# VHH binders against Nicotine blue oxidoreductase (nboR), part 21

Target 1, 204 residues: Nicotine blue oxidoreductase (nboR), of Paenarthrobacter nicotinovorans (Arthrobacter nicotinovorans) (q93nf6)
Amino acid sequence: MGDTDLPCVTGVLLAAGAGKRLGRGPKALLPYRGRTLVEDAAETMLVGGCHEVVIVLGANAQAVCARANLEPYRIVVNHDWSSGMGSSYLAGDAAAHTKNHILVALVDQPGLSVTTVGRLLVSHRPGRISSAAYSSLDSPRVLRRGHPMVIDAGLRPAVASTVSGDAGARVFLRQKPWLVDLIDCSDESTGEDVDTVEQMYRLL
Below, E stands for the ipSAE of ESMFold2; O stands for the ipSAE of OpenDDE; V2 stands for 0.75 times the mean of E and O plus 0.25 times the DockQ between their complexes.

## First folded at step 9 (VHH)

Design g4 (from d6 with Y52T Y100W; framework vhh_enristomig; at its last look DockQ between E and O 0.40; V2 from the best seeds 0.00; counts 0 for: pae E 3.9 > 2, unsure alone 62.7 < 65)
Fold by OpenDDE, look of step 9:
Structure g4 (fold): chain B 204 residues (1-204), chain A 124 residues (1-124)
Amino acid sequence: as target 1 above (204 residues)
Amino acid sequence: EVQLLESGGGEVQPGGSLRLSCAASGFTFSSYAISWYRQAPGKQREWVSYITSGGSTYYAESVKGRFTISRDNAKNTLYLQMSSLRAEDTAVYYCAREDWEDYKGWFSDTFDIWGQGTLVTVKP
C-alpha cells in the first residue's frame, strides 16, 4: 500500500516585527477577538487545516511568549529579525519538515480566516505556489496576490535561495509568476494588514 | 496627484545603451520601492528590476549584468541604465510603485501606481 501520504502543510506565521509604526509594541500582541493577533492567526492556521504551526518571533520574543498562549505551537526565534522579513521567513522555512508544504501568513493580517486557509490548501496544486488574492474597491476586477501563500515543498529550496533581507520572496515570485496560482479570497478580506491606529481600532 | 512618468525610450542598435527615467510626483518617493516592468508586443508584462526604499537592487535573470536600476531621491526619479541591449529587450517599459510599505509586501506583487510607459526599440 504505497503510503501516498498526502504532503503535510506547515503553517509558518511570521510575527518577528517590532511594530514600530504603531508604537504599541509588537503587532503580535495587539488585541483581537478577546485574545492576541498571534494567537488568533495561529489558531486560524491550525483550524484551517495546517498540520502544525510554526510561529516565528523576533522583536520582543520574550514578551510575546510571556503574554500570549502559544503552547500549542512551535516557536522559533529569529535573532536576525532586524535584517528584515527575509530572515524570519528563512527561519520558519528551516523549521518546517523538508517534505511539507508551507503556508506562510503574517501576524498583522487580521483578515486571515479559516475559510481562506482551507481554500488555499484545497486548491493547492503540486509544484506550484498558491496565493490568496484580493480585489480592491477601486479595482474590483483586479486580483492582487497577498497573504497567505502556500509554497509547494519542492519549491521551498528555490524560494529560500532567492530570499533576501528587504525583498523577501518578491524576486522569486516576480521572476516566475507562472508558478503562482491566485485564489480569490476577496469575500473573506481585503488582504490589508494593520498599519494604522485606525485599523487597530477596527479590530477592537 | 500621484504620478509616475517614464521617459528616455527610443531606438537603439543591438549592443547599444539607453537610460530610462521615471519621474515621480505626488508622494514621498523615498519611502517606496519601485520596479521596472516591460511589455513586448504580443507578450505578457514581465518584471525587469526592483529597487527597495533602502536602495537594494534586484534584477530579472534576463537583464542581470546588463541593466542597472538606481534612484535619486532628491530628484524623485528612478533610473534604468540599459547596456548591451538586445532585440528581445524591445518593449514598452513601465515603472510601478509598490503598494506595500516595509513588512507588508514580502510576498506581494501589488503595485498601485503605474506610468504610461516608454518605448524601447532595439533594431539594427
Scores: ipSAE 0.353, ipTM 0.714, lowest interface PAE 1.5, mean pLDDT 87
Fold by ESMFold2, look of step 9:
Structure g4 (fold): chain B 204 residues (1-204), chain A 124 residues (1-124)
Amino acid sequence: as target 1 above (204 residues)
Amino acid sequence: EVQLLESGGGEVQPGGSLRLSCAASGFTFSSYAISWYRQAPGKQREWVSYITSGGSTYYAESVKGRFTISRDNAKNTLYLQMSSLRAEDTAVYYCAREDWEDYKGWFSDTFDIWGQGTLVTVKP
């Protein structure tokens, strides 16, 4: 059954963040596991089962492309990234074939694993969103939605339509939580990201 | 420097109305999306409504048709007009600035500042 049972999925890696709060240049270029974060995340998505990976870059696209080996992946530059709106998601969604599900991952969430990607793809049910979810030590029985997440091809238009230039995909998720399957990935990572210098320990 | 300050809470009879305000200072208010959340005693915080920097509005199903979110960018103030109030609307109401620094804030429930809250009590 193997690979032929997996959904046809485009990985969408959102890497447009300038890293302004962190102060270390674009987060995509931070060192992680012997490479850059963007290289590690993209390879993980591909090895984990995505049929292709689309990387969405923003203000630092030239620097990222000059310093990371992204040849195996498709690059989309989002010129509207600075608004802080859902434009990066929309750019990645538009680049994916309409019949594919998309697996959305964030470059600033270290600890993405092949196992997490594979688990989401195997667990995905038609017509749903499959979200990696994480518990905290304070409330270990409560799973919180995180990333990556798989958006069913059939739901992509509805998610995109709720995204305005300043709303993002969160509106859809907040209004329709019953469409979301939480897939426990607490064994693989905490699901936290790196936004500040204080959080840099998460890259170790 | 960055501050959100809620006001307008109080006691009201069922079916009554209240208008909550959230005064913003120390940042460019017009550039941010802002949410209202509420927390009833013993419950987790619950999303209520959301208004984008462009003025688009969104509501939880439980309040749609009864609550109206709005903003006055000239006064740096967010509003929540509540009508047809019910006992289950009793909660502390918070405004929160949505994180937009990086793309991640559009896919997660992250907020970089919260107000202190204002209590709304709907009498039985």
Scores: ipSAE 0.263, ipTM 0.622, lowest interface PAE 3.9, mean pLDDT 82
ESMFold2 (binder alone), look of step 9: mean pLDDT 78; pTM 0.778

Design g5 (from d1 with G101E S108R; framework vhh_enristomig; at its last look DockQ between E and O 0.02; V2 from the best seeds 0.00; counts 0 for: pae O 8.2 > 2, unsure alone 64.2 < 65, placed apart)
Fold by OpenDDE, look of step 9:
Structure g5 (fold): chain B 204 residues (1-204), chain A 124 residues (1-124)
Amino acid sequence: as target 1 above (204 residues)
Amino acid sequence: EVQLLESGGGEVQPGGSLRLSCAASGFTFSSYAISWYRQAPGKQREWVSYISSGGSTYYAESVKGRFTISRDNAKNTLYLQMSSLRAEDTAVYYCAREDYEDYKGWFRDYFDIWGQGTLVTVKP
């Protein structure tokens, strides 16, 4: 997007992972809501308020492009997808306008909703990172950070400098926890790993 | 060493039943979700059924109502009860541990560790 006085948000959908390897196909192409996970997630991000959506593909890029309707979105192929989520993040970050915030989401994130995206965007404060947060049934009073997250445009270079391997923005977040605002999205998803896996299988 | 070992395969007539077992060793079985897969001759390996660590079960459409996945954590064993078997069920059946690691909000790809397989032949 061009230079505007208003802050814009680029959705960065990370979908570069290999996913399941035993004949189930890439996670991006799993059926969901009458379409695919990647289509659903991308649309959710756009409808949720992102100005544009960049989809980062990798191992299954050809298959995903062939089978999913991704015409409304920008596609970036991370050829270094095997190095981990970090390289995919960097690829997506690089594709976003330097003045834009980025909203980072994962294709295998169950429960991503328009409401969650909108909530993060509305709640975002300049110079900060806004992270969805979820409480578990076992610990309803404890919020744990998760996806999606909004990274302020001003922080993107600093975050990128710390990204490597599978760590993504984890290193930065841990080093500067005071920059992170947790946005409670427990009403939209559990955010639990176990639930995430189970929810993925519920799509089948 | 993490290991999965399938057993129980064999020949069966259409409409028959068979129970497969998958013995797990080298890891905390109860903490992992396990799946059954199968690969028919000349076809790609396909997912059959899944059971979570908590006991939630899921099935491929092709086997719903006919197959039942279960687990005995005390025995570190996964089971697949197959009924109403069809010729198209002929395949090598594999059990696979599905590993998921969360890197503090950044998800890692799911990884499968599977056994050598056991052959199920449904003869017309």
Scores: ipSAE 0.012, ipTM 0.255, lowest interface PAE 8.2, mean pLDDT 84
Fold by ESMFold2, look of step 9:
Structure g5 (fold): chain B 204 residues (1-204), chain A 124 residues (1-124)
Amino acid sequence: as target 1 above (204 residues)
Amino acid sequence: EVQLLESGGGEVQPGGSLRLSCAASGFTFSSYAISWYRQAPGKQREWVSYISSGGSTYYAESVKGRFTISRDNAKNTLYLQMSSLRAEDTAVYYCAREDYEDYKGWFRDYFDIWGQGTLVTVKP
């Protein structure tokens, strides 16, 4: 043993959305790769290098817990889910040990891979935010930030202080862009999510 | 269709003030967060200010204390009151509808819908 201990990373999986655009119930329960989206995403985060995964659930928490096997993970129910994603982020952040970095992912981004998680963790620099980034279809040479995203333990209080109900963390990212490292993950995913009926085919 | 129309730009001396307006049509304005952005020639688009559907306001550090964003949901209009203007504030100003406030736009750094812009020129 010795002085080689390193900070751990808590995965924070945001899964509180109601799925209103799809009209098919909670996105967390949509089938993906033989499991639910929530099970697949949480396992991917754990296998990719997170030391634990906190899953933030919302209005559909009872249904999700009844239909998904979430025993390996910590569950946080955000009773304020309707105020916006900011409250879900804050609930997940609060559940993570203060010395840990957090890796934040969204349940409805089915291109999340063990490779992407590992790349972010390996690339992460102290005092920074490491964001997966993807080329857009309209501008293939332009990277745009997306998820997952690693927030350094030292930055967590500053990010949290800018979050309010419907603002999310985007205010911090827009105010302090020099703290964000974009990590190209275009080889692993387009970065698109499942928001509409037309996008449902990404799960099949 | 969805439209955003900026107005109120013009030429002003350093230290001066302007009020920009953004008239929205074709969507439920009160349900969306709306931002002001600006773009100087040859530079990347820069976020200026944000107002949530609930009225919470946020500002880029470079404009905090000088600019005030507001909205009038009954008139489908967004405003930016600009004071203590500096040469570096010279840009075309755009209002933009946030792509999706609940969580899709939370991590994403792009907009699909913005107006044609209004030019603000602050004299040397």
Scores: ipSAE 0.167, ipTM 0.585, lowest interface PAE 4.9, mean pLDDT 81
ESMFold2 (binder alone), look of step 9: mean pLDDT 79; pTM 0.793

Design g6 (from d6 with Y52S S108Y; framework vhh_enristomig; at its last look DockQ between E and O 0.64; V2 from the best seeds 0.00; counts 0 for: pae E 3.2 > 2, unsure alone 62.7 < 65)
Fold by ESMFold2, look of step 9:
Formats: structure tokens, sequence, C-alpha cells
Structure g6 (fold): chain B 204 residues (1-204), chain A 124 residues (1-124)
């Protein structure tokens, strides 16, 4: 926060999934760095510079609230979680002050760092989407779009309209790729998530 | 088994029209969003259009106003009506089932099933 022109940003942590492919209960409660994954991610977003953090819960909301200390954050329970990730995004977007940008993160991406969050916030330009991006093993000099990403307050209505049309935010990004600034975060992580038992090593 | 089968490709003159079909089997077609993609010779595969399970439609800028995606859930069939065809539309066209469960939505392209493709050639 060294620049008074830095965006005012609500962190939106999407944590509504049931964790079916993993089979180990809600991903939000997986242990990471001495606490739950949801606690670690939310604190990282807040320390990294988000003004506040909204956590969107769903399938296991009651269990997550009972077992994680989420007092510093705002909780939104998406009762339509079974309709897919789009409804969770809309719930988090709706909870954010209309003038704020949102920084969207996924609970199952444990490589999120304070440095990555801060870099996105400093790099963000009005009217755009600022996306963390990562090199892949197959194309080490080609950045691929990842999470987290900052959606400018001015773009939030258009993204929400696309998501409400049952298209998901990825369709918006496919239609308007020129609005996306890729911010290289390969020095911080691979940008990968945890979806399967074989990928659990990423939490160690 | 889950299958997608494209058809309707062929040669057409510039300004002409074609209708592509994608026959789906082995899954609940009405529950999935489906996309069309295309791959021109020597190019990477590119997104063309998308239709949600609820019927909302979206298009790449290069085809907007010329192509129309539609679905017939009773026939488990996706369509792409192409008009005002141009030489740059020459490509193999694929349909793909969008994977919207178990993870994300929203910005990773997650496709679990692809068709075999149908060739569209627009003569110069």
Amino acid sequence: as target 1 above (204 residues)
Amino acid sequence: EVQLLESGGGEVQPGGSLRLSCAASGFTFSSYAISWYRQAPGKQREWVSYISSGGSTYYAESVKGRFTISRDNAKNTLYLQMSSLRAEDTAVYYCAREDYEDYKGWFYDTFDIWGQGTLVTVKP
C-alpha cells in the first residue's frame, strides 16, 4: 500500500466446492501451514493488500464455519452451490462494494502468496483484468492465465452479466482477451491447484 | 460411451453458407454447455462459439453476426449455421463439451470430450 492510487479491492475467495474428486472432505479444511487452507488463503489475500475478504462457502458451509476461524472475514453462503462455480462467483461479486475491484482466488490453489497478491494490486490498470500468469513445463516462455485475478470495478457488471447467462467468466475472457494483462508470477509458484489425491503433495 | 460427431462440412464459395451438426450420445446433452472450435492448417485451435445448457449464446469477434450456434435438446444435436463465409473460415471444426463440474469455472478451458472434426473449405 505505498501508492495512494492503488485499487480499493475486495478479495473474493471461492470455497464452495464439495471436493468430490479429492474425496477427503471440503478442500477448505485441508491442513496447510499450520491451519486450514481457507484460513491461509484468506489471510494471504488480506495481508497482500485486499481491503476485505469475502469467503464464499457452499456444500460444507456449516462444517467449515465450525472448524475454521473466519472471524476476520465476511462469509457468504451460496445455497445454489450445486449449480456450479458461476453461482459462487456471483454471490461473492454481489457482496463486494460496487466501487471496488475484486481479486478472485480459489481455495484449492495453495501456492498463493502475499507477493503475488501485492504484485497484482500494484500492476492493475483501470478498465482491465489483471491476471496472475505462470509458465508451463511445455512452454516455459509462454505465460498462461491463472489465479488470482483482479477484475476492475468497471468490468464487474459485464462479467456478472456473462456469468448470469450461464456462460461462466471464461466465456467473457474468450470474447475479450485484449482486456487481460498477464502478470508473471512464476517466481512464486506454478499456479496449480489440488484436485486429486495424487496432487495432495502440493500442500506439503 | 460418450461421443460427439460433427458433420456438414464441405466446400463452399465465398459468401456462401453451411450448417454444421454435432450429434451427441452417451450423456445428458441438455445439462451441458457445448462449444465450437476450429483449427486452420498450421494454426492453433481457436474458440468459435458457445451455447449454455440454458440456451445463452456467445461468439468470437471474428464470427459474430455471421455464425449462429443453436441446440436441439430433443435430438441431442448442436448446430452451427455459418453464413457470409470467407477464406479465413477454412478450418476443421470441432464441437467440445464444456466441463463445468468438480472444479472452477470460470477461466480455465476445461474440456473433457471432443468430436472428431469436420472440414470446411471456403474456396478463394
Scores: ipSAE 0.300, ipTM 0.668, lowest interface PAE 3.2, mean pLDDT 82
Fold by OpenDDE, look of step 9:
Structure g6 (fold): chain B 204 residues (1-204), chain A 124 residues (1-124)
Amino acid sequence: as target 1 above (204 residues)
Amino acid sequence: EVQLLESGGGEVQPGGSLRLSCAASGFTFSSYAISWYRQAPGKQREWVSYISSGGSTYYAESVKGRFTISRDNAKNTLYLQMSSLRAEDTAVYYCAREDYEDYKGWFYDTFDIWGQGTLVTVKP
């Protein structure tokens, strides 16, 4: 009975941004649930079922490491963070074992839950991309893809090939939309990012 | 005021060529990635082509080898050179500014500015 070596999943948390819009430093260090966004997100990914979590830092890597407890996680510093999010993704992707799927999340998505992560991992189909999907109040019947996403190990090279310093996986997704499975997570979150001061205060 | 304005649409015969322009104003054009979209009558809007702020280009499979996206940052203008046009290319073509700051839009399309569109008709 061949041990169906189910591929492990590496969580890749992208937290390399400078947080320019909020003017309060890196989003990674924003307070949330008595911790920081980066701590909360990373723990959520791990508890949700990721085998390990890789945190990709960049603009404020030193400050983040100094202020947040990131000991349980693998840290990758993207020194080319200013080139764009693509470089951060590639750094995270490179840190994950080649045989692992990756669950990619953004640090500025406080709506990430253990349930969402678990749902994506359980629902993931081989050779596909599993995307959290959310409905809006304006369109409750329309699911829109959001974060996080699970990228199958077999697709990682292809995705990476389409990623440049200033381009993301959206290019790949546009080219091959049929590879994406939407997993409804509307009951867990709205999928919204923390982009405004008002949103930040709601989290406090 | 931030604005995108498409132009260059018109009628063309199958196999013909057309060049679309998208003029940008009110923002730092060179800092943004921009995409072309199109919407045919009775169909959903579809992605056509993408050019990053760094100049990386990508195309939908349906237009690869026929369409070329480019940008002139000095003129704040985006272009779409279309060749070997087909009837199925008939659509209103839109340019859209993409917001990818702080990882936004990495997995999904986020646009904050759209043009009004320009009609391309390829006659059978």
Scores: ipSAE 0.124, ipTM 0.583, lowest interface PAE 2.0, mean pLDDT 86
ESMFold2 (binder alone), look of step 9: mean pLDDT 79; pTM 0.793

Design g7 (from d6 with A33Y Y52S; framework vhh_enristomig; at its last look DockQ between E and O 0.62; V2 from the best seeds 0.00; counts 0 for: pae E 5.6 > 2, unsure alone 62.7 < 65)
Fold by ESMFold2, look of step 9:
Structure g7 (fold): chain B 204 residues (1-204), chain A 124 residues (1-124)
Amino acid sequence: as target 1 above (204 residues)
Amino acid sequence: EVQLLESGGGEVQPGGSLRLSCAASGFTFSSYYISWYRQAPGKQREWVSYISSGGSTYYAESVKGRFTISRDNAKNTLYLQMSSLRAEDTAVYYCAREDYEDYKGWFSDTFDIWGQGTLVTVKP
């Protein structure tokens, strides 16, 4: 086949933390769409076009690996998970080949679709961050930056340099908002899907 | 019910200092990340600084080393100490309540409540 200059992207799935409000076991193992949340998210990233998926696990890594089928993916255990989400991001970033873009997703953001992942990868421009963005029919709110997001390989060192235990990528995004392209994914994430998963978290 | 009220703005000479305050009411102040933003005439609103619920501080590059954010949870008050002020710091300064969810607040900016703003003018 012929050569093209298509993006090569490592999916980075952050699955080391848990919601403070729920206070219950690892969110990665919560049921979703007939499997675990981590399985659904990782498969969606891979099928959506990521070359590989790196899953960052934390406190309950052994239990997650024992209960979920993660054979197709690469696992990174972040032993510093308790210092905050920044350390999990850095662990996933470090595991990705330095020349690849990364697509960052959060395990507790259900409703991720293959279409959203594909749209981000197709829309991505060199030297930029491509962020999925959302609004709802029931909200007067403007389109808001969300997840997943693609961080260009050329920006990965700069983003990493701003990340600390109390901050994720938000410091970089706030310091350089002109580097962020918002990609409207509202058609793929309705309020109904997000509300259902939040209700599930509350019941656990 | 939920309110943020800024104060402390005024006119100052270049190189001068001002201390802004943001009084919070109607919510559990100590549980929230709080930010300062500013907006100069004809420009978009610009992030200045934020402080986490645990007290970690972060600054825009343009103000780093000159501005200091702090909070007093006993008084439900956010502060911005501004020093070495320049003409480009002239703006209306706002405080804003951030999302307190672990993941949403770390990647997705959401601001439910804004203050009324306080004007800072740095004279020529």
Scores: ipSAE 0.055, ipTM 0.508, lowest interface PAE 5.6, mean pLDDT 79
Fold by OpenDDE, look of step 9:
Structure g7 (fold): chain B 204 residues (1-204), chain A 124 residues (1-124)
Amino acid sequence: as target 1 above (204 residues)
Amino acid sequence: EVQLLESGGGEVQPGGSLRLSCAASGFTFSSYYISWYRQAPGKQREWVSYISSGGSTYYAESVKGRFTISRDNAKNTLYLQMSSLRAEDTAVYYCAREDYEDYKGWFSDTFDIWGQGTLVTVKP
C-alpha cells in the first residue's frame, strides 16, 4: 500500500492587522454570517480541505481570542505585527510543518469559500504557487491574482527568505511570476477585501 | 485627474548613471505604494523596484545594488537612481501606483494607474 504521502496542507489565516481604517476594531471580529470573519474564514479553510488551520493574530490578539471561538485552530500571536504583514506570514509559515504546503488567506476577504479552497488544493501542482484569481466587472477578461494562495512546501523556504517588513511575498512573486498558476475563482467572489464600512454592510 | 508622468530617460553609455522621475498628481501620493517596471523591446514587462508608503524599498535581483528607488512626498515625486547601467537595462521604464489596501501586503500585482513611460537606452 504505497503510502502516497501526499503532502498535507496547513491553512495560514492572517488576521494580525489592527483594522484601523474601519474604526470598529479588528477585522477579525467583524460580524459575518452570524459569527465573526475569523471564525468563518478558519472554518472555510478547514472544510475546504486544509488539514489544519493556523490563525496568526497580532494587534488585538487578546480581544479576538476572548470574543471568537477559535478552539479548533492553532493560534499564533505575532508580536511584531506592526512591522507589516511579512512578519505575520513568517509567523504562520514557521508554525506549519516543514513538509506541508501552506494555503494563505486573509481574514478580511469574506468571499473565501469552501469551493475556492478546494479548487486551489485540487489544482495545485508540485513546485508551484497556486493563486486564486478574480476578474473585475471593469475587466471581465482579465484575471488578477488574489487570495487565497497555495505555496508548495518546497518553495516555502525561498519565499520566507524574501519576506521582509511589509513586502510579504510580493518580491518573490514579482521576480518569479512563472511559478504562479492562476486558478479562476471569479464565479465564487470578486476577491475584494472588506475595507470600508459600506462593504461591511453589504455583507451583513 | 489621477496621473503619473515619467521623465529622465535618455541615452547613456554602459557603466553610466541616470535618474528617472515619476511625477504624481491627483491623489495623496504619500499613501500609496509605487513601483517601477520596465519593458524591453520584444520582452515581457519586468518588475524593477517598489517603495512602500512607509519608505521601505525592494528591488529585483537584476538591479539590486545598482538601482535606488526613493520618494519625495512633498514633491509628489518618485525617483529611480540608476547606476552601473548595462545594455540589458535598455527599456521603457514605467511607474505604477499600486492598488494597495490594508492587509494586501502579502502580495500585490494590481495597479490602477500607469505612466506613459520613459525610454532608457544603454549603448556604447
Scores: ipSAE 0.344, ipTM 0.705, lowest interface PAE 1.6, mean pLDDT 87
ESMFold2 (binder alone), look of step 9: mean pLDDT 77; pTM 0.775

Design g8 (from d1, 24 letters changed; framework vhh_7ubx_2; at its last look DockQ between E and O 0.37; V2 from the best seeds 0.00; counts 0 for: pae E 6.8 > 2, unsure alone 63.0 < 65)
Fold by OpenDDE, look of step 9:
Structure g8 (fold): chain B 204 residues (1-204), chain A 124 residues (1-124)
Amino acid sequence: as target 1 above (204 residues)
Amino acid sequence: QVQLVESGGGLVQPGGSLRLSCAASGFTFSSYAMTWVRQAPGKGPEWIAYISSGGSTYRDDSTKGRFTISRDNAKNTLYLQMTSLKPEDTALYYCAREDYEDYKGWFSDYFDIRGPGTQVTVSS
């Protein structure tokens, strides 16, 4: 009878950025694997084991909705996206059921894989934050926390309380490192964001 | 060239105070969040304090109440005021720029540049 009621996990995909550095519009609409980054990331989260996916849009939200197939997902538009990523996170957090864990991912990390998502969900411990961790070529023996992250339902309020417009959740993580479990995902990706044109082209 | 240069370190007695400075050049200082980190011999880097581009500050609990981070955008300078210094505060102190563009580094630490560091030694 042990239906280990695995707590439900809401995927929160942050895709509200304008992609200022790239100058090619919102990162959400960048082409990737024959579709868009936002479509790929959202599908990856769902297939990876999230029960639902909330996509937080902001910059050019209308365009993103028009050009990307986001029908399977819940859309939240952060009208205050320009204030910083904090408002987007809070919007996504608010959209998730209070009893759910959240898996937070960034749209500009195309290295996100079904395996990574699954690994985090399986490895997640109650009352903890599970963070993907990656080693770099420069430091192959050092794991650094990256994205995505699973935040336990019980910790969501506390994390949210530390978030503001330009204050990231990293502040919470820094203050309470003992709550964070690093899950090695170095075999799946480098954990890097797409921030340059060169990086973008490598992914095409 | 993007550059950070720390200064103000030195030898100080327990209970003493130091003010560290970090001079930034080669980038729009006011647009970036900044961080102080330190590394003691044989230990990994330790995050100390964060200040956003907007001026919001966050500090590690271990130094909270003793250390204060601030910035002067007009001078392109980051500061760390340290008081009630302890021997365990002995470390190389670094100023680091957080690359905050879009979502990059929002959940995780991302220091794209740091200075060479300034040595702080607290000893009787």
Scores: ipSAE 0.029, ipTM 0.391, lowest interface PAE 3.1, mean pLDDT 84
Fold by ESMFold2, look of step 9:
Structure g8 (fold): chain B 204 residues (1-204), chain A 124 residues (1-124)
Amino acid sequence: as target 1 above (204 residues)
Amino acid sequence: QVQLVESGGGLVQPGGSLRLSCAASGFTFSSYAMTWVRQAPGKGPEWIAYISSGGSTYRDDSTKGRFTISRDNAKNTLYLQMTSLKPEDTALYYCAREDYEDYKGWFSDYFDIRGPGTQVTVSS
């Protein structure tokens, strides 16, 4: 099947946060593997199989563009980043070609790997959401959905509509759980489950 | 310091009602979306309801029609009105603030829980 006959995937990297809770400047510029987090994540998405990567910036977008080499990627500046909840998601979704699936990743997700990205893309089925999933240390046989996540091109309008009026994307996931495929990525991120990422979250 | 303190739980009979409260401090409450999450014995956290900073609400299908989320921005308080309670509603209930710099909770089961929760027990 030729290139024009297969849907492409746009990587959408959410990187708009200011990093104020860490007190070390924008999270996108935090050092990781000899580069910045934003450079590492974007390259991982591209090498893993995304046709292109859209990086959504907000806080300190000028500083991020000046200090990170983002020339291979498309940049979207979300001027409403501080409103939270979904404005950055909507900006990235709007930038992706309407026929493409999107693979949504977070810049503060240090366990993202080329293998995880590739596994999601290979496993993805039309009309569905493919979510990376991880087992917890307390319940090693129970998978919980996480990131990254592939949203089928056909579902993008429905997901986006749930974030209108300041609503979160998890509304869609909770209302239509039968559309979500969990893809086990515990081998790639065994130390990155919610129970061990204390500084970002508390989960009981 | 961001603080969320849940209250209003207790022991009720099936079919009963409770109103849970979440007192918020340490941030501009009116600027944030909020959620209610519960954790039943032997299970992970499960979200129940969401309210945007502008007051738009969304509820999980399993509790639709029985639970109503609301907020009073003047009192920095989030509420969950629960009616027609059933034994399967027995859980520890938490409120959580949506953090606009952290998208994990948007696409996963991660929740930013800050308080001790309030126990709801429904037993005949």
Scores: ipSAE 0.024, ipTM 0.373, lowest interface PAE 6.8, mean pLDDT 78
ESMFold2 (binder alone), look of step 9: mean pLDDT 76; pTM 0.757

